# VHH binders against Cytoplasmic dynein intermediate light chain DYN3 (DYN3): the designs that were tried, part 36

Target 1, 312 residues: Cytoplasmic dynein intermediate light chain DYN3 (DYN3), of Saccharomyces cerevisiae (q04949)
Amino acid sequence: MDNCNAWDKLLSQNESTINSTETATITAIIYSPSSKTLHQFINICFPEGSNSILDTTLINYATIGWTNDLKENYSVDVYTLIRNTDDALDLLKPFLQEHSSKVRWLILLDWTLNDQKLWLNELSYAFNKIKQLNDDNEFSVWCLNSGEILNLQRHTTVWQSVHIDFILQTLRSFCYFNDSSLFYICEDHTEEKREEAQRLKYQELLKHFCEDRDMKDHIEMVKRSEILIPKGCDSIGLIKTVDERFEPTEVKEQHFLARYMDFIPTIDKIREDRKTTSGIDLDKLYPLEVFKVNIQEELGKMFAKYRENSRI
Below, E stands for the ipSAE of ESMFold2; O stands for the ipSAE of OpenDDE; V2 stands for 0.75 times the mean of E and O plus 0.25 times the DockQ between their complexes.

## First folded at step 19 (VHH; framework vhh_7w1s_2)

Design y7 (from v2 with A95R R96Y; at its last look DockQ between E and O 0.01; V2 from the best seeds 0.00; counts 0 for: pae E 13.0 > 2, grease 25.6 > 24.2, SAP .694 > .668, placed apart)
Fold by ESMFold2, look of step 19:
Structure y7 (fold): chain B 312 residues (1-312), chain A 116 residues (1-116)
Amino acid sequence: as target 1 above (312 residues)
Amino acid sequence: QLQLVESGGGLVQAGGSMRLSCAASGTFFDYTMGWHRQAPGKQRELVAKITTGGTAYDDSVKGRFTISRDNTKNTVYLQMNSLKVEDTAVYYCARYYWLSKDYDYWGQGTQVTVSS
């Protein structure tokens, strides 16, 4: 028998718990820029009650069960992680190296954090790091609060259609070449029944993504705040319809990142413009959170919860 | 197809003021726009530009010229004050394309002549 340490034993117990019955199992990892973004994403896209067991300030783990519209049962092992350091993804290494199963990555961006200049660099780093940590990945990028696009254009002089389109073409190109889905999540709170229908739509989108189902019925490429482009549904030609002179292959070039960051409006400029307009609630523009937490304490809480959820 | 049409040029006395307009027709994108000028026998030179976050000017016109835009009218303006005889040129409106690092659409030009 092979060398067995405490970490190896924990990983083997996790496998036994997940596969103990006639239930299909899925591993999903949510990588979020903030606790608030994570909370919003789970509330919109996951079954009711999921926030109480998945919310975190750093890292968490829980098993979420659901039954799809084909009456198939799924047990989803969900890891949640907040980006708080350059090496945050390394916290997942022990959970990944003993499992060569497919991992569904839900990489979150948030239009309200005013960090759009950083998005391409953050995505490039994250995708590259993830590919180093795990071989079998299914990627998706989820841009939350995309309704903020309209607010930025209406309430600043700096954000213009050309910036919105450039970000869209860049994200679509990045996802196209990295074999990833791209989803904009826009909540409409104007009517309760529309809000409920919208959340059901996003919950079905999440389930289809996690279950590797066909998502062609969910495509939206025209409404800029509601973009839904499943993996394999985009093309260089379709991306160029936004602005024909944009060259999608240039997104992979070393110098494109600098051009991207130079073109996107600054956070400080937006705040200065908004201070000159009446009625603007600047506290709705959340800054990118970079904060320090007690990593050992948060990992301890996660492992204690993991043991509680285990059926050993 | 984007087309740029300049207007507002003509003859003006030294020390005077003039405003040039550049109206866009067709598909309009909110890109960097520039005013260039070309005096007879000289190379075309950038005079002023307006970007997504600000404006920039050639040293020869700084403090005298002001570039602005009205996105609802698809129009870029050049307000020229304290005009000098050496400002005499054909003035062109152009759109900058950041990927090529160059201006890719040009208007027909409008003549500005500053006397005495």
Scores: ipSAE 0.005, ipTM 0.140, lowest interface PAE 13.0, mean pLDDT 78
Fold by OpenDDE, look of step 19:
Structure y7 (fold): chain B 312 residues (1-312), chain A 116 residues (1-116)
Amino acid sequence: as target 1 above (312 residues)
Amino acid sequence: QLQLVESGGGLVQAGGSMRLSCAASGTFFDYTMGWHRQAPGKQRELVAKITTGGTAYDDSVKGRFTISRDNTKNTVYLQMNSLKVEDTAVYYCARYYWLSKDYDYWGQGTQVTVSS
């Protein structure tokens, strides 16, 4: 009795569902730096009620459906992954290797995490890893809490406009060369009506991305905190309009990564000189590997649960 | 930005017990949290950490200290039993961020003094 692993079972079940419904089935994977970020993203960009379906666990699965303005029915298999280890993407390896359709990737960044200096490295790693695991991908980068940019500039002496612009040009360049969309997500809490309108905008953006629609009408580059650049809507010339001294082609070079990391500030981390923690590195004593979740099993369980409960 | 605020420190007699709390301004259930301490004239040291998968302790506090968390309250605790004079230190709560491979957010610390 060939012990079909949880992934095989999951895949077999998904195939059967695709054949039964006249609906276009899309696979989306959300890669989030934190559960909080993921939760916020779901609240903002997904249809109402999705939060009940998409739990903020390490790995989650849900099917979301909608009818678009053309009366086409879409069903999206959404997988979520929280990156809490450097090998998190490897957990999806069995799935990605067997997956036969294009995967829509949503890579999340968060302006509130104070990890901006690591973003280029993170994106480079993620994109390269994903491309190694699967050859048919559509990429998008979503920067959550872009409103924090203003707070950083106003309330800190460390963050300056030059840093913000540099990050923007870096991300734009990265996305340009990797054929990825770039979206800054800013919540407007000034008025309830505005907030709702904004949410609807982002929800539409998500749907159109999933549907692989023409996104040219979604271009926004007016505010530093509200940047929407769909795939194919940027150029080297446009990127250089922010600062002409910036060379987008350098983003591909390893020396640029070092420069990026050195240039981007970090808020008051008590730089305790790494030298002084003579304490037992408990991480060495208890490697994170010991705490690895059997993702295959968890995904299998989740899939089973959602099939039983959600005809959504 | 994540803020961490420690509480529960003070003076206690040797052999006594004390419970420290660290309240976070945001959710942290997916993060590793650690308690550090710094004694006078000594370097800061990690004494306990809690991950999504489990807990770890320094040998000096193993069996005496227990780290726990309440995700609903965004709070991490350090239960300290059988306290010794050598446990006297400022105790800090901190978040470990995997991407930076470092503790990136720290509390202000709370003083624990164990008297003989």
Scores: ipSAE 0.103, ipTM 0.549, lowest interface PAE 2.3, mean pLDDT 82
ESMFold2 (binder alone), look of step 19: mean pLDDT 83; pTM 0.843

Design y8 (from v2 with R96Y; at its last look DockQ between E and O 0.04; V2 from the best seeds 0.00; counts 0 for: pae O 14.7 > 2, grease 25.1 > 24.2, SAP .684 > .668, placed apart)
Fold by ESMFold2, look of step 19:
Structure y8 (fold): chain B 312 residues (1-312), chain A 116 residues (1-116)
Amino acid sequence: as target 1 above (312 residues)
Amino acid sequence: QLQLVESGGGLVQAGGSMRLSCAASGTFFDYTMGWHRQAPGKQRELVAKITTGGTAYDDSVKGRFTISRDNTKNTVYLQMNSLKVEDTAVYYCAAYYWLSKDYDYWGQGTQVTVSS
């Protein structure tokens, strides 16, 4: 017997049953640098309890339902994926359809991971790879924990406002030329009522993005920890208001990537320059570190979830 | 506008040492500073670069050349040891602005000649 054939048949049955009992009106894929970042994002932006069915150490899938402020019901098929290697996106290939519908991509970055030097290269790779995997994409970049900007400036001698502005202009330019939204997520935990109102704000933002609704009421281009720029709302002129000397059109060029990586600091570079923390290798702490995952076991978990979802 | 003035070039015997200096007219925190060279009949090539984040070297000079800077004097240095005849070139100081290549600056160059 061919185990691949039996497995393929069973997956086909479960996929057909799921599609027959749930109408998939939206497909969303969350691409996260870590399990912690993914957990925080879902807790902030998705309906209560979504973590229990979307959290993962590699790849997961679930259907999330919600009702928007217009009383419209949506069924969202959500895939979650952890960036553990450069080939992680290839794990999604079996789940994409031959004639793919529109896929909403939520590409996460995290200010607390101290990997900002790698962001432009990682975004460039991810967007290029995604365009090869699927034809109809709606892109968004979500920078979590942007409140860390203040901590970096207060608690290090290396992070200056010029670095924060340079990253902002770079991300805005990248998103502008790639037709992507850019959202900074800044949590404030000082009061329970403010915390809940903040989560409702970000849940509404997520719903508007997934539903292709107008988001002009959410635009924020001035407060550097709270940037919210939907696709189509930015311009070269607006980007240059941060610093006129910045040239947004250069972001597409190979020389710019080198300049970006040259100027953005890391904690390891700070420690190496001061020679105070020689035993810590920040590259080992980056999301690009490879970890081994049992692919058959993870696929088995997804198969069990598909069968459970098809039972009544 | 940033102005760059090289000094320290000249004639040196193979196996010898030489230090090049590049004085900038202002602070260069916003720049990657670099040394390029152009040998007779060849294209200009990057030799070494330095930012606040570190240094990088062309493979042909690793272990022999050291780039450094003094931010209080706005000066970048290239210490060249174990010089080879192949290191003979005009050496240029360059400042690469991080926001745009339109603000890059170059020095006029200084000749380094390594004799057998």
Scores: ipSAE 0.309, ipTM 0.705, lowest interface PAE 3.4, mean pLDDT 80
Fold by OpenDDE, look of step 19:
Structure y8 (fold): chain B 312 residues (1-312), chain A 116 residues (1-116)
Amino acid sequence: as target 1 above (312 residues)
Amino acid sequence: QLQLVESGGGLVQAGGSMRLSCAASGTFFDYTMGWHRQAPGKQRELVAKITTGGTAYDDSVKGRFTISRDNTKNTVYLQMNSLKVEDTAVYYCAAYYWLSKDYDYWGQGTQVTVSS
């Protein structure tokens, strides 16, 4: 009895759909540090109503479609994964090993999580792991709540401009050498109209990323909190304009990681007593926690969702 | 505009506990909420903050103070345990909107006095 795993079934169904419709099918994977971050990201960058289809469970699946300005129809199979353990990406291993099309990766960071010290290590790990599992990838790094940068600088004694700049140069360098886009997401809530315009901007950014369009027109580097750098739009020279002392090539070196971690400040967080919350809080990072996940069950859930969405 | 009103301050003996409350006039889900304090002759300092991602504390109050929020009541709390004389200050509630440079909201402050 050929126990075709849930992924095999999903893949077989997707192949059949691709052949029947003139619709371009794209695979996107969102790797998020928390459910809240994911929820926010979906709310900002995805079409209205997507949050009802794509919930913020540990692993999820949804299909989203749109017609672009060129009257081309796109269908995106979106997989979401919460980074609750270092091995979270392994959940996607069966899928990624069998997947034959280019995968669009959206790696999320969140300025509100106070985990900036870990960002370089986390990104390095994720990128390396993904490259090992799949050879055809398009990478993007999305930093949510970039407006928090201002709060950190204004209201803490530990965060200084040098830290912010250092992080920016580090991320830019990392993305440059890994052929990745880098986006700082900052919503404008000053006015409803501005907020809407901002959302539309980010939605367009997402769509263009998924469509693998030329994104040179999306370049924005005006403010520390508003940075949009599509793949191929950065250089070592440009990166060094922030601080000339910074050497982008060092980001590839092992000693730089230690330096990064030592240099970036941290505000002490209260370790929530593990005892009281009977449930896994997916809104928090648990880097040291080992979660026992029934992979088959999760894949089953994804499969079920796929079926539901395919009927729409 | 978000109005913030602090309450719960007063006189307490060293080793005692006190709970401060800050009521906001509206929803503050998207705000980082913080408690600051200013002692006589000293600069205002951040004591604790709560973001959408978690809580953070100054080293001087770590393990003694707990910041929390109730979104249903639009209220942020500061539970202060094991109070010390050096904790004597005016405590201010603040809201930091992460998207705006100009939207810093402050309460009027509440006096906390810890006696020996």
Scores: ipSAE 0.000, ipTM 0.206, lowest interface PAE 14.7, mean pLDDT 80
ESMFold2 (binder alone), look of step 19: mean pLDDT 83; pTM 0.845

Design y9 (from v2 with A95R R96L; at its last look DockQ between E and O 0.06; V2 from the best seeds 0.00; counts 0 for: pae E 17.9 > 2, SAP .685 > .668, placed apart)
Fold by OpenDDE, look of step 19:
Structure y9 (fold): chain B 312 residues (1-312), chain A 116 residues (1-116)
Amino acid sequence: as target 1 above (312 residues)
Amino acid sequence: QLQLVESGGGLVQAGGSMRLSCAASGTFFDYTMGWHRQAPGKQRELVAKITTGGTAYDDSVKGRFTISRDNTKNTVYLQMNSLKVEDTAVYYCARLYWLSKDYDYWGQGTQVTVSS
């Protein structure tokens, strides 16, 4: 009795759906530090209405489709994962082990989370873990709320330009050596029209990334908060233009990680919002148990739900 | 997975002192650690937290409680002095996940009972 695990069944069902449509199917995984970050990312970079389908739960699944300027139809299977535990990526292990196609990874960072000090370690961990689980990957790093950089510099005495530049060079170096794209996402709220134009730009960026198109035309390095560096568009020489003292090759070394962590400041922003005695969500009392979820079952449920819902 | 285990609770007389310990199964480096407590019929509340930058306390325990950590032992401590009957609660150790800014790992809790 070939105990086809729930996952195999799910995959078979998904394949059958793909074969019915003459559309290229792409798999994308969004790895987000928070639900809020994910929600914002979806709002900015995905087509309108995607937030209704892509719930900001621990793990979610949706299919998004579009026709590009070349009249090619694309269908993207989007998986979202919120990192609530150190082992969050392990939840995708069964999927990644069975997945035979190239996975598009979208790794999110968020300037508003005040965790910049840990970014290099986090990225190193994530990239290494993913590579261990799956060998066929395309990586991109998306830094949300890059406009916060200005706020940090203006409203804090701790953050200086040297820190911002150091982070930029570190991330660029990391992405360069890992063949990853790096995108700073800055929302312009000054005018509605500008905001919309920017959203369209980022949506196009996302689509082109998913389509694995040549993205050389998307290069932007105008200011510290608005940086778009597609894979293959950076160099050691270019990185060093920020600060010539910086040595990009050191980013691969363990001693650099320690230096990075020591150099980057932390702001203990007591989020005013946490003063609200908002009752500790009782559901978080046993987080370890909550995360012991049968991923196959959950994915199955999500897939079933998706089939019942309208295609975006 | 990070496991947190609290110890050091028990019965103490009002005015007495007690030291709680929270042992972590792994390194917590720059993680913010917090002590929470839940009294019978009350909501869980943050009592003290320790960050890389310093410590913070609830007003009800300021001057009486001290949170500290030993990174070499992967242990967080809560020194409780001048204990009051109202300090009676189950005390929990928790780790704040730096990305989500939510407490993601919790200990099982340790009972602290302060008698009059």
Scores: ipSAE 0.044, ipTM 0.230, lowest interface PAE 7.1, mean pLDDT 80
Fold by ESMFold2, look of step 19:
Structure y9 (fold): chain B 312 residues (1-312), chain A 116 residues (1-116)
Amino acid sequence: as target 1 above (312 residues)
Amino acid sequence: QLQLVESGGGLVQAGGSMRLSCAASGTFFDYTMGWHRQAPGKQRELVAKITTGGTAYDDSVKGRFTISRDNTKNTVYLQMNSLKVEDTAVYYCARLYWLSKDYDYWGQGTQVTVSS
């Protein structure tokens, strides 16, 4: 009978809650460049069905619950915000002033938007504004659709490995100095089992970040489209292994912002490339390409060696 | 990658009407969009913009031009009524980031010519 089943289910749910610690509450704010990026992020990283309640054009709110792999229950109050105006973060000001508590910030970037030139400025503005609005923050930067790196390199002569590595070193430096995690999210749609396994991996990553858990098991510094660097796991030395000429300490300075914006390809450069020869000599680009080695593979070897030698 | 394609331009008589369309690849129209124009020998100027919550117009076109958006078609429109010879220009659509002066993507432009 359905009544007996419903009663048994209710008792089981209540007993599970009673038998565990009280549900911990988490406040998370997702700051997204677009609603499409936001929906993709929720679909990949949040529990099934979360997208149906977090649909927004500017700001939204929902409570999402989950149970982690330690059988601990969490209630996550999720705010979503689209960064299509310069006053978007101010919409949260009344809430943040009344709720002086720790906030987990998930600041989204999206490789498919062709706006990488603006990323450093956007991050600098957002982090500074957030610090003005709230005192207790846990920052993370999530780069969606990082599989687009391969498409940009395959389908243009403008996007070279030196540009990809420069962006990576810049984002790593920015996150290092702002005490932030950096995560690249790459979804592979070629195999259904692989796609589901990746979503489970990213859901676990999100839970660990929100729950302030140790994330050393999630580090990936070698594969360009799958970079995962939790807060506290990077260093100036590690960042420089990608290219020694890069100076991480300069990333916070205004003169670096101008250099960053000048170096990163634009849609106008892509259009120019489509008109000219496809056989562009790589040595005519910035000198960094001449010095380029597969630093990310060497970093992975070095990091694997470190883990083995530490025997922890 | 995001691409913006304008259409609907051409020759029109003074006092006439014309509608410009700006189609985007993908579903990128959650950004603020602007229509700009550049007359011969003049700087490019913003004539209309649309956000998720509203519209704004330059005084020279207020009451005559209307900007609108259809997110299901990834298209922004500029309806131009009571056209004047002074409206002759190349019209561009552009995406604005949350910085009000920074447009990061521009269309190719469409010519609007208003004959006397």
Scores: ipSAE 0.000, ipTM 0.110, lowest interface PAE 17.9, mean pLDDT 75
ESMFold2 (binder alone), look of step 19: mean pLDDT 82; pTM 0.832

## First folded at step 20 (VHH; framework vhh_7w1s_2)

Design q1 (from y12 with T32A; at its last look DockQ between E and O 0.28; V2 from the best seeds 0.00; counts 0 for: pae E 2.2 > 2)
Fold by OpenDDE, look of step 20:
Structure q1 (fold): chain B 312 residues (1-312), chain A 116 residues (1-116)
Amino acid sequence: as target 1 above (312 residues)
Amino acid sequence: QLQLVESGGGLVQAGGSMRLSCAASGTFFDYAMGWHRQAPGKQRELVAKITTGGTAYDDSVKGRFTISRDNTKNTVYLQMNSLKVEDTAVYYCAARYYLSKDYDYWGQGTQVTVSS
């Protein structure tokens, strides 16, 4: 049984598509921390039925047909890759070396994985590696399950608003300097209609990203869990509104990475906290949150102002 | 401004134990706390630190010293076990804001003397 490696399968599938009509094929690559995350992302952001096409294996390829606003049909070559090893991106090296077209990168993060401490390093590595492999890229970072932020804050003593804000500032800074979009994906399961509406929103977002459309209209910063910042829509000034002492330019430095890791809670601490908090009045542990200005609301206002001023 | 006050230092025999405390004047949740020490003729060195992300120790004290924090008391502790003569130093409590590169606040220090 010839162990056709996943790559051979990808190549075979790609060869079959190359022989078809020169229609400008958009290439998208999804880099996911887990199969589950990938599955969820596909279910939310891709059209119905895409999950059957995009298997959540280590590496997969599928062509998806979409229609733009002008009712024109186009195809997107979607590659998916699970980050199971540090060298996972190398699996795409042969493809990327031959690929001459702009590649849309979707880098997924997942709030449910409790690996936030590693996010900056992982992103840095991924972005650098990708840039080495291909020189024509569009980057986007998608944080799945952003609703978990609230759960972390409510159910742990370890996670506080300052951590969440710090991560956000860090990611925003990172994305800003790397000309990347940043999207927090939060599912609303309160009402079916709302869920559907949200899905449609995210699907549209994905589509527009793939189409390399102007995404200024997609800007949202309403809640800590609902952040949509398309490429080019952020600024150092806006980032610093959360904490003015934050220096976005430092995000590129190694010392910042160390600080980032020092500050972000570990999974072990969270676990320990859960064991101990069964008897602790959580309200007593977080006295400062009662008077905190909804920073995200303020950010939203600032962003709106920025949009108005920048004619964005 | 965060004021830090160390206590618990003194004379102890080699092999003994000592617990240092550092009381902060305000909430220091957003601060990484560290214990530093300076021996005579030596440079100040980080001994232990505690952050929301975890604890870290200098290799010289690893397994012997434990840093802990009580946010309800605004206090950081350094439990020192199996003390050695080489541990003799002035011990300083320090606080680093999570966005700061360096420790921003320092205590006055407490003398720890380990006798043979």
Scores: ipSAE 0.422, ipTM 0.762, lowest interface PAE 1.2, mean pLDDT 84
Fold by ESMFold2, look of step 20:
Structure q1 (fold): chain B 312 residues (1-312), chain A 116 residues (1-116)
Amino acid sequence: as target 1 above (312 residues)
Amino acid sequence: QLQLVESGGGLVQAGGSMRLSCAASGTFFDYAMGWHRQAPGKQRELVAKITTGGTAYDDSVKGRFTISRDNTKNTVYLQMNSLKVEDTAVYYCAARYYLSKDYDYWGQGTQVTVSS
């Protein structure tokens, strides 16, 4: 028990100098592909009741307090934003202008949205835009519903281990070069005690990230649905252990983006489901023809390089 | 090494149809498979591509050409309909491993000639 001796009780009764009453302030921004993804993320990773004040269809703000496992108190100013358009992040400008401190970015991806083909482009745009909006950033990428990896492989003929590994190596490389953490969130609803233990685990992960604490005890690089890689814990060599032929340094280049989008399976329903669920017309923002033209342009550039080599 | 052999080329009148085949010596599930063409004096250009991520076509052949694959027969096809004189070229089947920047494997090419 915490207060099992008289000394501990005496210290707690008197406002001792050991007891800290100061509350530290953190700014966190959650950038989500959908309201459903946001709702799930908050329910899993934030203190109980946070959904009632943070859930949104576009933009929201609230202050959430918590006490960590070291009994330190934090006041977290949380902004939530749904990715609706390319300009969605600009909605945060007025709020960001009032802060000189570090902003913690929690950029959400969701394995159930069938939009994995778009992930690298969306991350690249988001990170670049954020760096334009604010100077002092701590990045993290959170892939929700990563248990869907098994469902995709079991219930489709299109998704294979090679695609799962390619996405993993791509995300790890992107995060490595952008000084970002990468977390896969996999829910298990089989038992109430197991579900609560998992929620506590992810809540502690969130707190450690926001509080800038050491997260080495949380590292998981092997279990494909449970990947947890804090900033600074990955390397080119470790990424290549998944497939040696993968070159992490290429991920930052536009020719790689074309190959990424080219290889990752698409379901024609991604356009329709994403448009219907989010209310965004994907054809207006990312026209199918523009997408195909960009791919052909990138392939043409790479083919020109091939012809140069074959000339010798 | 993956070897690619094209077949099905020849002479056809404008407005006609032709089907090209590309037989591979092995499986190509994790490759981008493409049909390229080169007219005399011109640069080789991609006209159609198929991957596990889908298909893509050059604007000049959209609606007229269809690329498809049969993984059990290790074969890629290009169905060419409504052929035009400007479709005249040597057509090459090519493969690029999905992690590679360059196409590693090329067929010898098959001539397609569209006459007026």
Scores: ipSAE 0.478, ipTM 0.799, lowest interface PAE 2.2, mean pLDDT 80
ESMFold2 (binder alone), look of step 20: mean pLDDT 85; pTM 0.864

